# VHH binders against Transcriptional regulatory protein CitT (citT), part 3

Target 1, 230 residues: Transcriptional regulatory protein CitT (citT), of Halalkalibacterium halodurans (q9rc52)
Amino acid sequence: MTKLYKVLIIEDDFRVAQIQEQMVNDHPYFHVISTCRTGGEALDYLSEKAAALDLILLDVYIPDVKGLELLWAIREKFRDVDIMMVTAAKEVDTVQEALRGGIIDYLLKPVQKEVLHQRLDAYVQKRELFGERRQVSQEELDQLRQVQVRVQVGETPLPKGIDRLTLEKVVNALEEAETQGLTAMEGARLIGASRSTVRRYFEYLIHTKKAKAEVNYGDVGRPERRYFLC

## First folded at step 6 (VHH; framework vhh_gocatamig_d2)

Design s29 (from i6 with I58L)
Fold by ESMFold2-Fast, scan of step 6:
Structure s29 (fold): chain B 230 residues (1-230), chain A 119 residues (1-119)
Amino acid sequence: as target 1 above (230 residues)
Amino acid sequence: EVQLVESGGGLVQPGGSLTLSCAASGFTFSSYALAWYRQAPGKKRELVAGITSGGSTLYMDSVKGRFTISRDNAKNSVYLQMNSLRAEDTAVYYCAKFGPYERLDFDYWGQGTLVTVSS
């Protein structure tokens, strides 16, 4: 029997929370049981419902607390609930410290459905492998070890929306741009893809710590992101 | 903070036995899989044995029948009983928190305990 995993979303932006809830609920094995807008609300909810929860999606920036402060409070009191953090690209170095505190993964804003579902698929595989007390094969333990080692070195498996050939083209375009970087529009023109497609690949490279993004300085009316290889 | 502390290593002759112990803290021990890895000079770190939260065990082929992994949830400890030791078993042995929910980082590995099998 397939288990339905119960998710809590902690996110102060109602629109963002709704989108994340819909993406999670679109997965056959996951269901959002609540959303919380503040750290206080989340800690109150966990005091009553932590035993029913499998996973928390936790935003780094919550208005009544600093994001990591809430993570540490949850870890102090509710050690058996798993946490994935949701962060803007510029916060990734802060989230690296949180990974040492026991979060299972992190996601970049805006959350891509394909990336989220890939993380949820990996979570299901791991929970079913160990949660059901089945005999674990060498191959299965090696796969889990490889996924963890890949995450340690900043590498993630390719999500459903990321094609290796297209990814190679995107990386090559960023390499040729060197220190000048590329906007999503410039990348789209070079690769022959849509701006949204190239942005998805750029964000994937940021997620895997192979690229960085900066806002274009000197254009206050229309800020534009430029992407660079690390 | 996750802490894993190995003990029990030493020098032993071929055919001898050793028991390695790993004391764990900083996580809900009974909920996670634990593993023993080893690294010999000039070789990659390799998985020797694993034990799931439910008690299922896994062994690499070269140690199956000679090594036994076990856990004591009341003591937050995992053990590796090593029998019929061979020169090829010489390595630093590491305890690892090998759970489905967390990355393997240096903070989730012990410092290791040296096992030397020679005359």
Scores: ipSAE 0.000, ipTM 0.097, lowest interface PAE 18.2, mean pLDDT 74

Design s3 (from i6 with S56T)
Fold by ESMFold2-Fast, scan of step 6:
Structure s3 (fold): chain B 230 residues (1-230), chain A 119 residues (1-119)
Amino acid sequence: as target 1 above (230 residues)
Amino acid sequence: EVQLVESGGGLVQPGGSLTLSCAASGFTFSSYALAWYRQAPGKKRELVAGITSGGTTIYMDSVKGRFTISRDNAKNSVYLQMNSLRAEDTAVYYCAKFGPYERLDFDYWGQGTLVTVSS
């Protein structure tokens, strides 16, 4: 089953970026989720959204970055996002160097819709036959390493006073509560534990950056502390 | 609610074969690595075999060539085919899933299935 691929455009000329966005969105399998005009803006965006991205269309000349510096910065920090470069004819030699460095493809300016769509079609084929296999291979190595590490250290120990079965019940209850969250009393009722016990588990999840808490005021006017998964 | 349910254990004579099955529910099965562990009386729980989402496998040295781990993503199941069984293979066998580290780094274990190799 073919998925919808999410695209980021990095292009300093807003008009050129708009034209590229329209061309990409006209392809049935692709959607542009953002457009960045500078290297700094792009790196900030990727720090938050790289996991949601499949493909970057990257202009060779971006105002705050020289040559391939932005390409190399992205490759170093965001390995799992594929890059297709957009270049003027005079810059082809630079792009050929970048191809040896691991970009997926390149396009010549001015970008023509039919040529872009042909490259996007080829990209889909690569993802289905080779790109997914390459990513799966790296994830497989990480999974095997994770299994071996846990074998070496044994089952991951929890601090005294935190029981794994109870912690799992607490996490599951918070997941099911979604955006509404849970108070300690509501959690206690759901898992059959005391309010103080559930509060201890909620605070543990906050300490480990897995949850957050907010004070909520209802119609009754009574403040309640509610807990949410991050 | 994550559930792992093992089956297929039993009494078998030395040299015999058994196939263990683990039925999983409550998570996106195809995205996670699964493993088989065992624990004999008075011994530490040890990894027998593991399989990644893509099918890459690992085995403990003493079972290489005798045991085969496999998965069926359509059935949300992982299997352990055990051949040429020895008395030393007698143990409770557990199915395990490992959670993501960053957001929810919880490991899940099944209740286990007993394998006894005895004449």
Scores: ipSAE 0.000, ipTM 0.250, lowest interface PAE 17.0, mean pLDDT 75

Design s30 (from i6 with I58M)
Fold by ESMFold2-Fast, scan of step 6:
Structure s30 (fold): chain B 230 residues (1-230), chain A 119 residues (1-119)
Amino acid sequence: as target 1 above (230 residues)
Amino acid sequence: EVQLVESGGGLVQPGGSLTLSCAASGFTFSSYALAWYRQAPGKKRELVAGITSGGSTMYMDSVKGRFTISRDNAKNSVYLQMNSLRAEDTAVYYCAKFGPYERLDFDYWGQGTLVTVSS
């Protein structure tokens, strides 16, 4: 039946940790049971509660240790807890090194709720598939890997006026803008499209729950709508 | 509209205790993280303690073991229990709610409550 997976967040930025906790708790099968700001706090928590934990969301940059060094420490002592890394780095070498260290997945900052939920869905499937007494085929492993690594947006038909290549460029521009977000004019300049075109794509992302927008407070005569990935 | 109202500040001697309270309205309290910040004269505002919607807590290093943050969702309130107070804890204390995800640099603050630790 349904199983509630228990999550520990290790993240030194309290705001980022709060956002990640909210995103995880919005998933019906997951619940954050604690958050830790430092590697020392995390190791102390794990010494008492590791048996109750299923998954750790681990930031690469922790104040008292390097993220990968904390990964190695957790793997040495707490092998039964799965780790998913959260990183600002897009470097293949950093990701490969972490994967060789035994993480089950990685997420790029800023964390998008839809991407996180797809990773969590894949994790549930993985746990059920790798449950005791189940044999796993290569095809099933490949399928799980595809679900974990990427969002399967290509299987959903796009509406008229939304081109997949342009949508990818728009999403990439918002991703590169991180927490600062983009106005339609800024997005237009970055991808070489008209303001009206970029606005249409931003509104489509809002409709599909992949983006949000805010208006500048108290900016009389210069109201700007800024768009952010969820 | 989001509203936060702090109370409980005052003058206390070193080693003493105070409990700060923050009454919140204008949002679904149980769904959001709340925090206590402080600002001493001539210094930047700093995050003292935070509590998530799930109840996880965070403290700045200098107050760990001395301060305890808690919440009461039925009363839409967050509290900061301050023990073993030091002169360096003297500041205006602010209750804060983090802004929406799409605006990470935006917070809602109360008016503040003054804590003075002095003999």
Scores: ipSAE 0.000, ipTM 0.338, lowest interface PAE 12.0, mean pLDDT 77

Design s32 (from i6 with I58K)
Fold by ESMFold2-Fast, scan of step 6:
Structure s32 (fold): chain B 230 residues (1-230), chain A 119 residues (1-119)
Amino acid sequence: as target 1 above (230 residues)
Amino acid sequence: EVQLVESGGGLVQPGGSLTLSCAASGFTFSSYALAWYRQAPGKKRELVAGITSGGSTKYMDSVKGRFTISRDNAKNSVYLQMNSLRAEDTAVYYCAKFGPYERLDFDYWGQGTLVTVSS
């Protein structure tokens, strides 16, 4: 069965909210049921309608409250509504912290319809896997994550020398080594590329704030740099 | 950083009961949905039960009325109470945290705990 997912938009700029509403409503499985311009309006709306909502598109900074403050207020009172945050590029670090606080995903301003629809498609698949679906394989979950990685990489033009397929392999290797991280040499061995190539991809991920590096000092010898996903 | 550690598995006769526990660390536990999966020999890993941050639960049809999932946010733990166990429930049971729809915060799995239902 097909389900219509109900969306609330919280966005201070009326014109931006209208554009986002049109983009959401162009998706066959989603419908915007309201838009709010302030945190106060949003909390009042949720007090009456939270049970009818599936997803909130939340701007990081609303004038009467910061997006993070509103996020925590919503989480305290309305725990079953999913939140996707919308942020300007300069605020990506703040949004990465908010991901640990339980948002489903985030979008970069200006919102592109293709990117939004791909995130909404992933949301539908996740709701079906968690809510109604009885069997979920590791392969199926891996495929969903691969689509998300391609969408995430695809929304940003890649510089010369960075290939999408190789970038995906590098990201996957870092994900699997999450707590221990990888050196450029270890990454090279895992994906079958040169150390200099893998280092270039690791540095690109640092530049885009998707990875970080830590220098490990041994007893004797050269410092060894290890890379970790953020 | 994210860690999930399962315990409570063992050998039990048909009709018996077991309680599985999952201790979580490295994330804001109260903000995330958690689930129990199982994988039996020759079968794919399947979702047994899930619980949202708000406490809403979902169960596989074959375990409804027999299994109960619960969470304790103060202890960062999720539990699976299994009653009226059947031979078909024999599997390795995994605790899972669902991440956002992005590879930077992907789903996490525990090491698993073996449940054997045999006479």
Scores: ipSAE 0.000, ipTM 0.116, lowest interface PAE 15.6, mean pLDDT 75

Design s34 (from i6 with G50A)
Fold by ESMFold2-Fast, scan of step 6:
Structure s34 (fold): chain B 230 residues (1-230), chain A 119 residues (1-119)
Amino acid sequence: as target 1 above (230 residues)
Amino acid sequence: EVQLVESGGGLVQPGGSLTLSCAASGFTFSSYALAWYRQAPGKKRELVAAITSGGSTIYMDSVKGRFTISRDNAKNSVYLQMNSLRAEDTAVYYCAKFGPYERLDFDYWGQGTLVTVSS
């Protein structure tokens, strides 16, 4: 009959995970197919099973990786799996900062079965609306644009001085350098920009945690960095 | 490693036609919905058309009847046939996976393909 939505729970407290699993499984359309206690377990599971998953319930704090870092890792590698965060009320501001990671919704702890079921019902309704549409009205397009705008509002725009096309060029140059990395001078040569411009883009990638640098102290008076993609 | 690469843009006169193509890799193409978005200078990126895995289509009102989205699962490609082009259709066109719960950030999907409608 009705096809079940499959859920992964990522929660470091086994008792909390069991309670959440029971609440999800009590919903007629949802089934928990696995629970993970650590970020490492979750990423390993997703490497094998992401295509079978519809929804992840993700705790903000887990022992080996902070929930926000795991959110960003999942969004970059497994973009087709939806994520709902589970957070304490005091952490809501932190989760909202992470909305740039592509989550649409979050639940407050302690999770109440009725509240969870209301969110799961809303999820089913939206999946049915967007999954099986042949045509949409202007009203439905406006709703879709509102969802897109909400996601974009959660995104921080690029800072002044960082151009999208140039940023892609510096990322591509770092990808081609592989494990060797690039100095700002080498990047400037490859991209055809000034050293100061390339350095600005490299430092932006470090700030956004997309790159890392090893500081090599050159000859007296000139420390130098070599940059690598994370 | 998911990639969507757009092509087919160019300069065309008002009333002309263009076909845009998007080549996909890094995912099971036939299982996902795909969309075309566009962005004109100084304007927000907007949804133009989308097609579900089952072939159902969604169109922006201003292009309905003029544009047709289609897919070829054997070629891992999605297309946008644009007829009766107008000056206001001038924009960079982008291809993306479609879904209400997906991250709608197209920076990593490529540069898009430029469509210019002018005399």
Scores: ipSAE 0.000, ipTM 0.104, lowest interface PAE 14.9, mean pLDDT 73

Design s35 (from i6 with G50S)
Fold by ESMFold2-Fast, scan of step 6:
Structure s35 (fold): chain B 230 residues (1-230), chain A 119 residues (1-119)
Amino acid sequence: as target 1 above (230 residues)
Amino acid sequence: EVQLVESGGGLVQPGGSLTLSCAASGFTFSSYALAWYRQAPGKKRELVASITSGGSTIYMDSVKGRFTISRDNAKNSVYLQMNSLRAEDTAVYYCAKFGPYERLDFDYWGQGTLVTVSS
């Protein structure tokens, strides 16, 4: 068996908490042991159970207390529990102050299962690294500083193999095609890239919900996939 | 410049074995955790195994006892020994590097190597 990480969710909205609990429990290494709706409930729970907890998912907005005030109360009394904040985009500035106060990470609402699982995977690696290492290299400290700067700037990096200028060209070509759409071959001709490259960008746009595809099956031809913005 | 290059994928019969390797460069290899992920067509990318700088390992439930992750700091390489392969292990396998505070979307990934388990 792998090490089981125990999670507390603090979230006022029952449906949101239920969705987050399901997403966390779908990860093989994490288990939600409780859900609290208020700061008072959370502090009471922690007074009895903090030693059994690894990670708290903490909503910035909790009705009986603002998320930041609850963060500071937890840090004053329960220093050994890690905190990951969940926030709406408009609250990011508040969360940046919390990062300097020792939270391990944050998530934007609405929480995407893929993003949550990536953060949980990183948390597992972090726990194992800090449990075993006795020294931190200058290179690792430099990376920490760069991550902090990126968070403060608010930029989202593109995945490996996707170039921002090429992506812009691909989006522009799809916009010009409107309802007619483009095949990967047609897109390749328009932007001066290979068919495989354009297909990769089209599939990325589908993954990010900025494009759709239709398959056209011909009797004498090969199946043809057309891509559309929307 | 961080570079991760996977190799060792291929076609194998059910019950067979494969060893994947990942050659790393551009960072102090011995100081970082490394992981193997996989993605099958129509499915989400999932963590298969990871190894810390100290050698501690974590495995996905369905591969525990069948797969072994290891590292060779002298060669800047991480390996995935896959035994008793099943059809459901068919996927593109990716090598990944994690920093202590880096998010996965800021981490470095290899290009992937295809493993097909078929009779």
Scores: ipSAE 0.000, ipTM 0.106, lowest interface PAE 18.4, mean pLDDT 74

Design s36 (from i6 with M60A)
Fold by ESMFold2-Fast, scan of step 6:
Structure s36 (fold): chain B 230 residues (1-230), chain A 119 residues (1-119)
Amino acid sequence: as target 1 above (230 residues)
Amino acid sequence: EVQLVESGGGLVQPGGSLTLSCAASGFTFSSYALAWYRQAPGKKRELVAGITSGGSTIYADSVKGRFTISRDNAKNSVYLQMNSLRAEDTAVYYCAKFGPYERLDFDYWGQGTLVTVSS
């Protein structure tokens, strides 16, 4: 009985697509019906299934297309499907061009579940406003403009070499270690990364005052540096 | 809690076919993506094929047109149909479930099943 909005994800990274699919499916009114890795796959899928779709989550950086060419191809042929762009870029020119291309919203990677759900709620509101009213008031037009121009809020820029998903893994490992802490080698074994990589993340957490390190001078061998969450 | 059990591996001649199966338990199967990975001697573990909760598929370039991944939500199973097998397909094949996006454990793995392609 409850309406389900049908979503297509176009994203070349399988793990990123899976995370986005989980986030979308956690919303009671949305369901992902397919994911595509390439522009060619997406256009083939849309040729068959566009009438069943409500919303596309579209990554800007798809390997077999250049820039926003896939957006323009979809807009030319499949006008009734709404598009929300997902990208790692914050560049004004990319945002402006996508908005001119008729996207409904723009999200920045890494996508936060809370932000995505807020945008999906706004999308439902937009669909209800247009479905119930033949003519839209100025106030309702202003609400719809907010949906279109809203960008991911609360996103903290991360330095080069620090990935948000890997950072989350590192923080979780330190949380589970509790008062015992972790050495860089122990963290590397738990996370499946190199010792130098984990050390870089631990030092980043110290720099941001989220962690501390202590040297065990009681050890007879090489001094051991252990990391702890603050 | 999460368990993945692979089966169907064996010795086959070049040009032969095999179907691998992965039986899953301990989670709501229909809500998660699953994948097949393989690891050949002396090489890194690599993605072979994946299938999302909605049924969308991805394949490594080396297996496109030869392998087909599918799922059966009623049986909590994922399958890999392998056709036109070649010596370079020799590897241990692993079934994987992607974990919750907020957790450290993004991947759960089965024990693996050995596929040997040899004349």
Scores: ipSAE 0.000, ipTM 0.177, lowest interface PAE 19.1, mean pLDDT 75

Design s37 (from i6 with A35G)
Fold by ESMFold2-Fast, scan of step 6:
Structure s37 (fold): chain B 230 residues (1-230), chain A 119 residues (1-119)
Amino acid sequence: as target 1 above (230 residues)
Amino acid sequence: EVQLVESGGGLVQPGGSLTLSCAASGFTFSSYALGWYRQAPGKKRELVAGITSGGSTIYMDSVKGRFTISRDNAKNSVYLQMNSLRAEDTAVYYCAKFGPYERLDFDYWGQGTLVTVSS
């Protein structure tokens, strides 16, 4: 038995919606059951059919709503449906707000079929992992405690002065430091960048709520600021 | 620097067995989950098996009962024992390190090892 995942597309551009529908339906495990052009249409559809849906492909730029108001309206009433953003919106604030809304993925337009299929494959894989489990161990619970969607580096809108490759190195360094964290100086040594550059990246991660900093005032020398991934 | 090095791939006949090994370095091995992915000709990468730091395992439906994942924390190694191999198991097999989903985590991959099941 193979599950067929049911998809709703919310996209105001008819041609874009048709292209997305064709790409989704070309995947053997997915089928588009409806396409909505406005927030009002989408909410009306969900009030009738949300229980039958697995996944929503949602654009930010919908004519009758502002920003991510539609995402929050869906989350208020229809919490069990997964949402994947497919949008031209690449502002950091928009991406972060969507992540706070519990989306499973964020794709920047224009979307290639191969890229979409890769993300749909990953979605099936995750559904199968959790669907096979009846119970979890304490260790598994510790790893799954607060799940958040990852935005791929190539899809993440970055502000001026933040380079994707350098950001990846900074995140990797913090990940490998685990509970110990890193000072800006330690990060600079590991990455081969200046302390001011690494501090800029650490502060960016704090601003996006992906990292935190703590100050050790117990030292006899001076306060040490240490950074950790959240 | 996270490094994952796979070995043990090769040509085997249908019904045969093969053991893949992955040697890991650059992180606290015992604290992380690891797994095996594969990419078959004409298909995308898929998760075959996973093992948590505590030893709990997850398997793809088509390999359950045939494949066994295990780990040796003293050797910083993870293994995939493959029995009753089928032509459909032909793929490049990749070792992967998993992080927790809450962070900006990256799945780290090895270079892969080729398994060919053919007569």
Scores: ipSAE 0.000, ipTM 0.082, lowest interface PAE 21.9, mean pLDDT 76

Design s38 (from i6 with A35S)
Fold by ESMFold2-Fast, scan of step 6:
Structure s38 (fold): chain B 230 residues (1-230), chain A 119 residues (1-119)
Amino acid sequence: as target 1 above (230 residues)
Amino acid sequence: EVQLVESGGGLVQPGGSLTLSCAASGFTFSSYALSWYRQAPGKKRELVAGITSGGSTIYMDSVKGRFTISRDNAKNSVYLQMNSLRAEDTAVYYCAKFGPYERLDFDYWGQGTLVTVSS
């Protein structure tokens, strides 16, 4: 086993670059081969050594380059090198634009060693799965396809028995009811589902802290719940 | 940046054959796995075949024995040879190179090439 992945750090703060270099070199598979302080220095280095590099750790605040110009220049000339951005929280919107431009990942300053190593571990897994003569299983490709469908469908995977389309209908019915709220029977009537189904969706919304319930006491033998959006 | 350009689609009779090609650029082709997906109207996009950097192949059950995926690293191209075509194979076929599992915006798809199997 040897250090397989060659890293270039582009960071104008010498102290920050030194700390990042130590963190990277502490990973068993990664080795920093150079550190550049400016965009001009980085482009000169890449023109000679890009073929030896696997990964660039790129600070968004490089003094001689405006915004993402260095990222775009590297993408135009050195397509085979992967880029991971390092940025302050205030630049998250800028980094999201960079993700559309093909960076592999990003890290928030100050960089935590554990977080960096988690990202590097993910990079190794990706390279081994798709790059280093690894066999890619049908199951792994299916999982990647399922992740794409899930992310495009919603924020989090839904539990068994909760359907996204039905959940949207239930939320809309509660929104329309406003301050009056809905019983499970009233909700069932509005969306055309069974009382037990609507109750299950209402209880899911309570579990996720999107709804609340009040107990209704009356001529009924058991208390009945009335549900409201939070 | 990564570019995938498909070609070879067209109209073919049931039982006929087509070869799809995907020309890739913007990455070290020989180091990555490539896949073919297809999407028919009203259906989800589904994996048809995949090939690893080492040449190992994976196929959807309904195309095993009929389709063959191959690659030519010297030409930066991946191919899908489709034999014994059926009406159910009618779809837009996409060449794909995937990014990390948690970053779907790194998934690269070609524009697709239409395959119509009809009498």
Scores: ipSAE 0.000, ipTM 0.097, lowest interface PAE 18.8, mean pLDDT 74

Design s4 (from i6 with S56E)
Fold by ESMFold2-Fast, scan of step 6:
Structure s4 (fold): chain B 230 residues (1-230), chain A 119 residues (1-119)
Amino acid sequence: as target 1 above (230 residues)
Amino acid sequence: EVQLVESGGGLVQPGGSLTLSCAASGFTFSSYALAWYRQAPGKKRELVAGITSGGETIYMDSVKGRFTISRDNAKNSVYLQMNSLRAEDTAVYYCAKFGPYERLDFDYWGQGTLVTVSS
């Protein structure tokens, strides 16, 4: 009863691959059986082991192969393996077109466990509908496809602990502060959230290159960080 | 809930030593790489040292031979032994469970611990 889908991760950064492997393995129906760091390794692995695989998690950027070339090579030779791509936001338009070319789904970097699990749940449901060879409603299949498309087009994945409405309030507060910037404490007062919450949102904006910080050391051991929109 | 709690920072003279500790909870510690990052005034957070689940280590060039990262999976803890400290090592030090791309998975960042190297 416990059906276990076998996953191959193709990702050149071993730590990112390790994080993705743990996220996948945390799902009850999925297990990572191998990780490859290059396109060459992946194609060699698939030549021997493709029959054991259900799903590939494929980074768009792999050093020895350019973007979609690895996707097309896999599609041409190993048609029975499904591919879910992992991409930076700047590449999303290209990958969305690849969806029509037959990839099963895609994820935006940084990969969030909750978003990944949502995609994996949809994948299991789709495989069960097709694998059982039951007559299924065309409307039901169309709904699954439409949900996947809506999530990909209408929903930008956010990290765990970052809420879209709160993020909007944080951005608006920084915009109103202009050149003066805000400390986490000042932001907390303006938004009505805790200092630690606002700091988390400010740091997220720095990570996404939408904000910058300047740190000065006031009283001994007391850094005063100010945040500014870029 | 994923939590990382750093400790061990403080004031130290140049040439001195400190040991930083990071206690983790809310995830399968032994399955993840852990890293120490630092951020000094006016600088981005930078990877100081990292340790894989298998015990392989990575260090930034300026700390090689001076700092040692280690982990204790039984205690869900990662450590940074800092020797021969320099003024340039002054920073807030952070523990994280991800690689050098600084994903800023905020549930996985600790509050940091301040290290000040001065006479």
Scores: ipSAE 0.000, ipTM 0.088, lowest interface PAE 19.1, mean pLDDT 74

